# Designs tried in a protein design chat: VHH binders against q9yez8. Part 25

Target 1, 342 residues: q9yez8
Amino acid sequence: MVEARGGLDPRRLFKAYYSLSPPVEEPRDIAYREFAFQLFDGDVYVRHIGFDSMEELLSYMAREAPKNAYYSVARYSLPTARSMEEKGWLGSELMFDIDVDSLEGCGEVLGDSCLSRGYKQAVRLVEALYRDFGVPSTLYFTGNRGFHVLADCGWCRRLGREERREIARYFTLEGLRLELIIPRPGRRGVRPAPPSPDDPGLRGWIARAALERGVDLSAVHEAIEDLLDDVRVAIDVKVTQDISRLARIVGSLNGKAGLLVARLGLEGFHPGDWLSPFRGEVEFRASARLEESRILGRTVSLEPGRVYSMPAHIAVLLQLKGYGAVAGGEVVVRAAAGWRPL
Key: E = the ipSAE of ESMFold2; O = the ipSAE of OpenDDE; V2 = 0.75 times the mean of E and O plus 0.25 times the DockQ between their complexes.

## First folded at step 10 (VHH; framework vhh_8cml_1)

Design T1 (at its last look DockQ between E and O 0.86; V2 from the best seeds 0.63)
Fold by ESMFold2, look of step 11:
Structure T1 (fold): chain B 342 residues (1-342), chain A 124 residues (1-124)
Amino acid sequence: as target 1 above (342 residues)
Amino acid sequence: EVQLVESGGGLVQPGGSLRLSCAASGFTFSRYAMGWFRQAPGQEREFVAVISWSGDYTDYSDSAKGRFTISRDNAKNTVYLQMNSLKPEDTGVYFCAAKRSYLLYTSPSEYDYWGQGTQVTVSS
């Protein structure tokens, strides 16, 4: 239990969480991974950390109570070495990053609807990785305003940067010439074949999207903007091509929002208090204006200088986002409720 | 107000070089694919070169490949066409065009905005 009588220190909340047997998921092949953390003290990043066991990782996190916690998508023979050459790179997972703030109209809006849009794109990516590449993958909420998709497969572990970039291009669609994939009818009476759902790659994907919308396959150009929106995924290509990229530790807290990094299924994502270990009713003093927004399933608005009674998980998020500070009340930390394999 | 302003045209001898520029304003330049098109007297506008919104992907007409290079500077809202080994057949008005898309298009009918053009004349 953490009381907020004269103010709330996020470091104490994170310390309490990590000290109570947090439901942190063990990274696969933990001894081969580089770990990195952002600490509250000095706001410093610590890299080149290695652990031989989950017990060592949990002990470190309980002791240090990191603001952010990461592990490498790469496996290394010596993960604690300071250079890639000395680390002995053995291969890397594929990582895809969907940042909802990069979506049209989402960069200045704090609310659940943009998370829903990002989730839908992330599910699309997971499904297409399996359907088109035969690669199963795992979907994660990053604990703030984004989603990661991680895939580990034998043939993809050793891919270089350019090959990873081309996989990412399949989803961003950048630089493709649509007329080569779905030609328009020519003025000389040339009638190209319409796309078929059995066509390979993007052409088949567009055809399937058209069928789902009830669009005539011979007239896909009439709805092409909507169809492209149905298949495109706005991932950060730099993340995907970077073999040394860091992923977030599942079950850790994201320092920007105080929310859990969570493994997700494909059946839906409904933000709520289950994304936070923090409970209780608190008083929150606003220092910035927040237009009416749906945040973690609650309607919230703020005027500077006012004090509001609200659930702890919302107040912690708003404080970390710079909208004010907890001024009173009681915060309870729920260590027993957690994420899988928890 | 959307504005595309081409510059750098002129009279040049065969085998010479020119560098065209197109300054863009009135829209978010980094959200637009950019293209160069040309029109010879009595002809329809024809595709010369296109570049994706990030600059990472380009495509060229058969006549431009190996001689022309399209590039862009998103910090300066400008797209360029470096034209080398110019031939009399390259004579015409060169137009800068913009389309809000992550894709590339080579048909003039797909483009949203056009400049007024700059004359390129390669003497015989």
Scores: ipSAE 0.458, ipTM 0.801, lowest interface PAE 1.7, mean pLDDT 89
Fold by OpenDDE, look of step 11:
Structure T1 (fold): chain B 342 residues (1-342), chain A 124 residues (1-124)
Amino acid sequence: as target 1 above (342 residues)
Amino acid sequence: EVQLVESGGGLVQPGGSLRLSCAASGFTFSRYAMGWFRQAPGQEREFVAVISWSGDYTDYSDSAKGRFTISRDNAKNTVYLQMNSLKPEDTGVYFCAAKRSYLLYTSPSEYDYWGQGTQVTVSS
């Protein structure tokens, strides 16, 4: 029963999901990870939590129904300690964060086009990590407007802040001198060889971008800005250089959008209802204007004061984003075996 | 309107120091690489130093290396050039320049905006 006056209670929604055997993935070496949670009550962050088993983690999440759930990319000997020194750092996965907000023209609430662009960059990142660094990685949707890429390898774990920053630079291209990678023809008639897709590093990526755009490899300099836009990945360097960064728990919900933190493949990304654990048809009362946008595969527009019939996964997202409130209808929540009414 | 305003120039003795400032307005400063160039009378404008948009990366001309330091404060929309151990050959008009890029450029033709310049004279 949707209480008519205030929309759906987000805590109630999340509680329902976390109480129904959510498909939360166990972090590797769970006993060595720090966990942190943002709760709905007062938006309080609880940090320095440890779990010895997946069962304990799930029990906690079921009980507390967190707005946001995190685990450390770092492994610690004592993850519940308050200070880094006391925690005993053992190493950290390499983490990259791509936020679609960093992309030009991406101002909509959760536009599919922007998510697609972000995904493309994330895939580029994953491919480059593998091809250029020999490091396998995993790609995740953050449940709102971003992507995480996590790389775990022996030498990766031992990297310090500066080394991580340099790796990040490889993708952001910040501070690079292009002429060192792609020399310009000199006045004295010596023409450097054009870049080849088989070339190592950024030179190879630039060549591949040229080919994809139908640009002649000998004319790379004429189109270099466009090509670099294809090669560059808009990662948050601050995230990558931080050995103590927290990542979102896979299978948890993002409190801003009510969507799942989801593992993604490299074959494509199509936002849709599968990113939400909520289903059903509801009445949504809009309180703010929303220009026509494609959200989770559906075209949506809102005018203040109007009531719309829409799927629950869209309505919940819009409510959490402050565009209005669910006014009626029935919502069902994902369960281990089927769907359960809220 | 885009503006770059240099300051801090003047007369200094050999071995002395100056700190130049360039105040930027009319554009998103934090998205631009900032450079310093100089031009002596009868000579072409030459590269001195450049700093990336975040301030994390810098590059210098051979003449400037070890003596000059470029820095920036994005909160103040200002780029600085600390010049130490100045020499008579450092005399010229110093220009601040802006390029909307994450890359570093050393060629004057690559930059989008320029200041009016500030005179630096190193003389005994």
Scores: ipSAE 0.654, ipTM 0.841, lowest interface PAE 0.5, mean pLDDT 93
ESMFold2, look of step 10: ipSAE 0.347; ipTM 0.744
ESMFold2 (binder alone), look of step 10: mean pLDDT 88; pTM 0.891
OpenDDE, look of step 10: ipSAE 0.495; ipTM 0.783
ESMFold2 (binder alone), look of step 11: mean pLDDT 88; pTM 0.894

## First folded at step 11 (VHH; framework vhh_8cml_1)

Design M5 (at its last look DockQ between E and O 0.43; V2 from the best seeds 0.00; counts 0 for: pae O 11.8 > 2)
Fold by OpenDDE, look of step 11:
Structure M5 (fold): chain B 342 residues (1-342), chain A 124 residues (1-124)
Amino acid sequence: as target 1 above (342 residues)
Amino acid sequence: EVQLVESGGGLVQPGGSLRLSCAASGFTFDSYAMGWFRQAPGQEREFVALISWSGGETDYSDSAKGRFTISRDNAKNTVYLQMNSLKPEDTGVYFCAAGPYTDEWRSPKSYDYWGQGTQVTVSS
């Protein structure tokens, strides 16, 4: 039942989800993680929270229904300590953040095209981590405009800020000395071998990019800028170098879009209703203009003052982003077994 | 009680410099990222700068980059904003903020605590 005040209460929505056995993924070594939550009340964060079990975490989330939920990429001996020094750092997963805002042409709307581009970058990152570093990683959608890649390995856990930064720079190509990777032919007729897709590191990636673009491997230099653009991953180096970074809890909701933090595979990414725990058909009153965009697999355009019939997962997203309010209809929320009315 | 008290604001001519300070109390200072935001009349509060808990990482808005420097002294529970080459468009109330170091650090909503603000006016 849509509240008479001209929109769905985000708190109510989130509470409903978190109270119905949400598919929240347990962080590894949960007892060693710091948790932080942004609550709807005052939009403040509760930090330095610790849980000994998944049950405790779920109970807390059900009770507090956070707007945003985070856990530390770091493991601590005492996660609930207020000072970083007292927490006793034991190591951190390697985290990469890709924000679609960093992509050219990506505006404020959560468009599928931008998400897809971001996803592609993330996949590139995952593949490179594995191929070039031997590090398996997991890819997540952040529930709004970004992707997280988390790598967990013995040696990577103990990397310091500088080492992490260097790894990040490998992907951003910052400081790249191209001449060392793809030497130019010398004046005296010595032609270096063209790069091969089987070559290690960035050389191999450049070669693969060339092949994908139909560029002759012997002519890589003529198209090098374009190829580097394909190879470059738009990660936030600051995120990666921070050993105390907080990541979003998988299965939690992003307060900005009402979408799930979701684990993703490498076979493709098709934004759709599966990214939302909300279903149903609703009436949405637009309060702002939205140019025609594809959002979660649906073409949407909005004119202020108009009422649209649309799926609840889209309506909730649009409402949270300030485009209007749900004016009527029924919403059901994901439950462990089936769907429940809001 | 949590307090963030800004100081150092004032009137300066274009091209001038100011150093803002924010004294923090009532919370574990070195566990929080500190940020500076500003708000011009009739405009939304906007991100200016951020510094991580250890001071090892900083971030700046495009407007602030190259002109502003954020720093902190954890021993004094103080965060600073050195502002050089000030422009009229830098005019506004500058707010100090404390919050967790999350992926949304440029959003005002990511910060737990706020100061009362200090007025910076750049005018000839």
Scores: ipSAE 0.000, ipTM 0.241, lowest interface PAE 11.8, mean pLDDT 90
Fold by ESMFold2, look of step 11:
Structure M5 (fold): chain B 342 residues (1-342), chain A 124 residues (1-124)
Amino acid sequence: as target 1 above (342 residues)
Amino acid sequence: EVQLVESGGGLVQPGGSLRLSCAASGFTFDSYAMGWFRQAPGQEREFVALISWSGGETDYSDSAKGRFTISRDNAKNTVYLQMNSLKPEDTGVYFCAAGPYTDEWRSPKSYDYWGQGTQVTVSS
């Protein structure tokens, strides 16, 4: 555990973190990946960067202390080339993005409950990828208000953008022709077979959702709006179809909230100090009002002009979000420890 | 010094066409996604179109889709907006912008660099 001196400057905090053997996970096939970074100095964005080893990546991040750090879902034969043709695309992972701020009622509202809603969507996606496509996948918190799901499978690496779009539409239900999946009963007593939880694809998924709600499988159409809401995943199709898309480096810091990009399990998500390397008690001077909210497991409210004592990880988040600034105290930056979900 | 310089605006009749150009300098052009925004008097800047760093992905507002085409030439550090079937509602100042395409790209807040704009006026 190492103390960062000299007050709360996010650039110095990120520098300290990256200098302390950060728990950054190595991207698979690192030499085939394009890297990109947003830097604090001048808000510069750079891409077309390549590394031959994890040591080179870590050295770069310690030197540059990026505000945001990314690698390509694609593997390229020449990742530093300046065009797609010259890069030599070898294939891309499937990437799905759940932006919490896009969920109904969650736009720009600070609070753990919206993160919990996004997490639930992401778990639904992970489970359905395995159940309906046979594809294991990994769930990540983006370090701010989002989740990524990444799947790296042999048959999916070479899919083009149109195939990736259709996979994404399976989850958004865009263009769903429900009558083809679950026909309505016909006039004069014609009775199509009801869906079964063992049916493949969406038909089986809807049947399982019905059973969870206690809905009779023969009466699925009576509850169809609720059942479709149980199945739908709110992902951005444009992200999934883009073979050149960037993912965040796991274990890096997100510059919008100062939180770790973290690998998650499926057992639950309880935001707390484990998402931050920053420790200590600080004085925070509020410059904006915040209605009472649960933020990273702690109840917070702010009135402009007042000074509050609070944990550093919350103060860093609030400062980056524009709610005020640290006015006193010192922040300690922890070396690689305990960032995985409980 | 970063510069984005728009050109090609002007006065045109409804149903007409214009081609906007944006010449970029002072930054690594082929690292950035490029966008076009427009602003009518008293309104916020409105997303029109985006093109990814490679040109492999594009996005359009509902009002632009089917009528406008964004393209880029990375060898010339230039982005273009071909505007066809222009309507009086398309009138405004058109701004070229550059950003990383990692955030909400329809929001002006997601773009790091902006041009000074070129006026497009559609009237009979």
Scores: ipSAE 0.546, ipTM 0.827, lowest interface PAE 2.4, mean pLDDT 88
ESMFold2 (binder alone), look of step 11: mean pLDDT 82; pTM 0.825

Design M6 (at its last look DockQ between E and O 0.16; V2 from the best seeds 0.00; counts 0 for: pae E 2.9 > 2, placed apart)
Fold by OpenDDE, look of step 12:
Structure M6 (fold): chain B 342 residues (1-342), chain A 124 residues (1-124)
Amino acid sequence: as target 1 above (342 residues)
Amino acid sequence: EVQLVESGGGLVQPGGSLRLSCAASGFTFDSYEMGWFRQAPGQEREFVALISWSGGETDYSDSAKGRFTISRDNAKNTVYLQMNSLKPEDTGVYFCAAGPYTDEWYDSTSYDYWGQGTQVTVSS
């Protein structure tokens, strides 16, 4: 329990959480991963840390109470080496990053609508990785405004930058030659067969998009731009092509929103209090205006100078986003507040 | 030894232009994204511009958009910042940085290597 009288220090909240030995997902081959932490104290970013066990990692997190916690998608023979060349790269998971900022109409505040849209794209990505590439993957909420998809397979690990980029481009549709996928009618009015949802690759996805929109498969050309918008996944190519990227530790907190990095299923995503370890009803003093928004399943609006009674999971999020500060009440911190690693 | 050495800074009048250079050594240059940051007196270091490893993608702060252009020459291990239409508020020390490793592209703490900085002063 953290008293909010005189203000709520985010570091104290995070410290309380990590001191409870929360469920944190163990990175596969933990001893071969680089770990990095951003600390509240001076926003210091500490890199090139290694752990031999989850116990060590959890102990460190309990002690340091990081604002943000990361591990490398890469495996290294010497993960604590400062030079990337000296680390001895052994392979990397394939990582995709979807940020709602890339979606049209998504503002600065963490809104449920935007998260839902991002989630849908992430699900599509997961499905496409499996269907088109035969690669299983895992989906994570980043604890703020994005989603990570990680794929770990033998041939995936060995991919270089260019190959990873090409895979990324498959999803962004960059460089797409549509005429090769959906040929146009030619030679004396000969019409190619329309795409089928059972077709492999992008052709199949285009067909499925058409069906979902109620577009006749023979009329795909007339609606192709809209269909491509449905097929396109807004991933950050820079993240995917880099073999040395860091991913957020699952079960850790995101310092920007105070929400959990959480593994998600494909059945749906409904933001709520389960994404936060913070409970209780608190007084929140707004310092900035917030237009009416749906946040973690609640409608929230703020006017500067006003004090609101609200749940701690929302108040902490709003404070970290710079909309004000918790001014009173008590925050109960729980290690298992509805989320657990799958 | 990793080194980033900035150059091209100086005193310029409002509306003037400068071209900053950053020479990199000691690491695989073309494997890193490169960025420019700046720090005004008494202010926090802030993001200015970012360029992908191939140079094919760029991003800018709102203040820099339309005025600044980031580019790179991988054969020369150098990143550049062309600054046009300079304003007094652009005054500060400009830093070259290599490679965010996290998903936080605009956060200086996500970058591994830094130069010593070059002073840019815009004054009439």
Scores: ipSAE 0.519, ipTM 0.810, lowest interface PAE 1.3, mean pLDDT 91
Fold by ESMFold2, look of step 11:
Structure M6 (fold): chain B 342 residues (1-342), chain A 124 residues (1-124)
Amino acid sequence: as target 1 above (342 residues)
Amino acid sequence: EVQLVESGGGLVQPGGSLRLSCAASGFTFDSYEMGWFRQAPGQEREFVALISWSGGETDYSDSAKGRFTISRDNAKNTVYLQMNSLKPEDTGVYFCAAGPYTDEWYDSTSYDYWGQGTQVTVSS
C-alpha cells in the first residue's frame, strides 16, 4: 500500500517499518509491564520504561526505531521502579526458550532446516504443557534463531524461581529418576506393569513415543535412549526460572536478522519472505564466505568480494549478520495493510 | 564516560581463594547485566559468570560452577567474583563486562563495555 524507500542503513529501514502502521501486538496488561529497548545509536540500552497505552508504545517505537524491543513477563505495580522490591511484583508468565544454537549441527546463519527442528521442539513443549499441566500456551518465533513459548495461568503466576526451575527440568529430563517412572524387573519373577499411553506425565509420554516407533511397551528399556530423545525438549532452564525475564514485543523486528517476532500456530512453520517487511531486488556485496544454505525459502551461497543480485529480505538479513552490505538497488518497506504473517 | 575497573587479582596457591571486584561508572548500573570473562595466553576470552540486573539470576561456566560466586551491589555500582578452590587452570586475565539484556546465549559479543582486566595466577 505505501512504498517507503529504505536506505542502505538498517536504522532507516527500521524507522520506516515502525512509521508505517506496523503489525505490533499490544502486550496484555500493558500498564503493568516494564519495557526495555536496545537502540541503534551508540548501542544505547534502556529499561525500566512504562507505558499507559498502546498509543504511547507505538509512538515511542516510531520515534526511536529500536533495534530490539522487549516487555516483561512479569506484571508489576510500579514497572518503572529500579529494583525488584520497589517494582512490586504481582506475578509472571511462564516463559520457555528454545535456542536453535542448542541443536546439534546448526550454524551461525538462520538455516531453514535448523529452524524447522527448533519449531518441532517448541510444538512438543506446547502440546505437553497442555497435556501434562492443563496449561494452554502460545508459540512465538523470536525473529532470529529461536522460539519462545509463553503460558499464563492462575496457579503458575506466583510460582517462585525454584518451582519454575522444576517445571523446566520436567521437559529437559535433567535429574530424571527413570527407576521411579519405569521400574526395572526385580527378583522372584515380579515384573512391573509396562507404561501405558494413558499414564500421566512422563510415563505416558514415553509410552506414546514407544508406540510411534513400534516399540513393545513391555520392552521400553531396550530403546530408552531413543525414547528419551523423542520426549526431551531442549529449553534453557535459566530462562524459565527467572521471574524478571523479558519477552520480545510481537510484531517488532529482531535487530540481528531484521525479521518479525511472529506468533505461530502448531500446524507448521515455513520460513519465507512473510517474516520480513523488506521487499525489492538489490545488489549485495559479500565480505564473508557463506556455504550453500537455505535461508527463508531461498538457496544462498556467498564468496567474499563478489556481488549478488538477491531479494531485499535476504540481503538485509545477511548485512545485519555481517556477511556484507547492500551495494545497489532499492529496498521497499511494506505497510502493515499489505502484509500478514501466517 | 563508561568505566569498569577490576581489582583483587594476584598470585595464589592451588586451593586458595581470591575475591575480584569491578567498580562501574558512567552508565545506569542497575539496568545492565554484568559478567566476568577470563583469558589465558593464546586462547580466546572465556565466559566465567554472569549476573542479572537485579542480582536475582546468575549463571556459570562448567569450570566455575560450585567454586565461584558472582554477586553485585547496586548501591555501590560494584560486581564481585568470589573464587574458591582455585586451580592452575584458572590462571588468566579476568575481565569485567557490562551489557544489555539479551534473549540469546551470552558470549563476549553480547557485552558493550569492558574493563582492562586483572591478572590471576594460580601456581602449583
Scores: ipSAE 0.640, ipTM 0.863, lowest interface PAE 1.6, mean pLDDT 87
ESMFold2 (binder alone), look of step 11: mean pLDDT 81; pTM 0.807
OpenDDE, look of step 11: ipSAE 0.027; ipTM 0.570
ESMFold2, look of step 12: ipSAE 0.464; ipTM 0.792
ESMFold2 (binder alone), look of step 12: mean pLDDT 80; pTM 0.808

Design M7 (at its last look DockQ between E and O 0.01; V2 from the best seeds 0.00; counts 0 for: pae E 10.3 > 2, placed apart)
Fold by OpenDDE, look of step 11:
Structure M7 (fold): chain B 342 residues (1-342), chain A 124 residues (1-124)
Amino acid sequence: as target 1 above (342 residues)
Amino acid sequence: EVQLVESGGGLVQPGGSLRLSCAASGFTFDSYYMGWFRQAPGQEREFVALISWSGGETDYSDSAKGRFTISRDNAKNTVYLQMNSLKPEDTGVYFCAAGPYTDEWRSPKSYDYWGQGTQVTVSS
């Protein structure tokens, strides 16, 4: 029974999850990674933590029940050292961050439409990495308003800040010289061939975008701005260029939304209860207004002072987002084998 | 200068064992995955095994699985291939490689550096 007076204690929720053998994925070469955690107590960040095994990591997470959990994209010889120099950098995965906040029309609420748009961009990024760079990558939902794409290739690992930035710019189209990719016909000259979907790099992507929009390939110049918008990926270049960036542990919870950091496929993304380890029906007392929005597959609207009956995965999200508090009901938490009462 | 030097090859009877070693120099060993490939006469070079930076991740060809074990000692800049239950079809030149460029671990094209190879002959 959820005690009515103060909402669900986020620490309690997270503790329950992390104590029940959470499906946390082991980072590759775990012993060479730096780990960082934000704790509920004072929102303090603990950095420079190292683990020799998955067991140790899980034990720590069970004990500390972190609000947020991270690992370094970098491999270090001494991950627990305080400085990069002391850590002994050995290489870093290539990381891309897509935040839906960068998308037009996406507000503060974790709306499905915005997540879907972000996902689409992330998928494009994954495809482009593969097609244009020959680099396989993995796509993750960050548990809130973003997506991470991680590429782990030999030459990727050795890239410095500048090289990483250049790769990122390829996707943001920053510095793009369009005339080199899509040359305009000269007044008296030979008309350049229209771009083809089979063309390499951005030219091919532009052509594909044209086809998707029903734009004739010979008329791409007339719609080039729109097409570029389709081709552009809204990644954070700062994240990509940073060799010491921290990524979220897969299977951990995001403290802002209470959702899972989850590995995603390329076949589609449908936000729903599967992104939360919490289930049940609860009473939620709204303290803020929320316009009608689709959240995790459910239409939700809130008026301050009203009490709503809703699923726990929605209620927890809303509470963490500051829209109100769980006032009653039963919550169960995901376990390795089944569900456990909170 | 980057060097990968394989050793431990030789003639062995079917069912026998060999341990190959590859000593690496001229690059940051800990920053690379290490792999073993082999090439039989008249055949293409084929993937045998791969090991990650720390050894936390390994991959084997179907033929090698259950019989071969790849390991590494980063302190010694050396990668090993323990080969048990050897068969005549295991005969070939075994190459050590550092890489890979991509997640295509089994593609020789994905690797940066190669050794000269060591001959393994399995014959009665």
Scores: ipSAE 0.009, ipTM 0.326, lowest interface PAE 9.4, mean pLDDT 90
Fold by ESMFold2, look of step 11:
Structure M7 (fold): chain B 342 residues (1-342), chain A 124 residues (1-124)
Amino acid sequence: as target 1 above (342 residues)
Amino acid sequence: EVQLVESGGGLVQPGGSLRLSCAASGFTFDSYYMGWFRQAPGQEREFVALISWSGGETDYSDSAKGRFTISRDNAKNTVYLQMNSLKPEDTGVYFCAAGPYTDEWRSPKSYDYWGQGTQVTVSS
């Protein structure tokens, strides 16, 4: 158990975490990956780093205590080279990024409900990747306000940027030509077959969404906007298009919120203290107003100038988000590997 | 010592074009996202465009989309902003900026290094 005596310094908290055998997951094919880190001292951003083993990665993170830690979705023959040409690109995983602040009504909203909405979008994406492309994928919480979905498949590793863009646009429905998927009835008495839940691709997803809403499959166009919203996934196409994209190291801490980058299942997402290694009760001096919100499973509200007693994991998040600062108490950093979520 | 030096600003007629350059030194240029911001007198600095370290990702403000193109040359440590179809509302000081990978790239606080700016004036 490591104590941050004398107040809250995020740098010392992260140092304590990384020094205590953190539950960091080894990236696949670690020797082929570029690593990048944002460090606390001067907010120095370092990339083009390579490791031959998990031991080297963990040693680096314990020594440097990064604010943010990343590895490439790409595999490279020379990951430490400073240009794409010299790196020798061997292929990239598909990566999808769901930023909950991009969801309607979730910008500037600091609360669990928007995380739950983002999670539902991410699950939809995982299911559609498997059903429509035959591609298994893994879901991660980014440690802040987002989710990553990573898919590693043989045929998709060598796709170029335009192919990746088209895959992403399939999920955002950008450029959708609905008439090609669900034609309207012709005027000469011809009536196209309605969509079926067994249909492949988007047509099947629209049909399944219609059944769930009780919409007649022959009249899907009457409710099409709601049905498309049920099927759409709000991803950033530019992230998926970028073959040189960096993913967060699972088990590392996100410097914006002090939360764990965590592998998730599809059974539900319930933010709570399990996303944080920080424990204890602290006094938090607010410098900004926060309307009553549910944050990591706790109800929180703030008035500027007031001091509040709260759990350390909430206080660290609020301080990193600029809502105030810890004014007293001690933060205990959990060393227990057995606390690893899911 | 980190430096970002903008150039290429000037006076132009409406509908004209300018190409801004930003020469970078004193940091690992090919590890940073680069952005352009602009500021008119009495206004807050506003986001114009950004480009990822490799050039594989770009983003633009609504007013810049379709008219401006950001690019970079990592061999020359330089980022560019090609500005076409300029309007009087584009008048202002244009700053280049360098920052780490982050999800709040439109905020000036997400950028570590800033240039001194170059003036762009589009006659009314």
Scores: ipSAE 0.005, ipTM 0.427, lowest interface PAE 10.3, mean pLDDT 85
ESMFold2 (binder alone), look of step 11: mean pLDDT 81; pTM 0.825

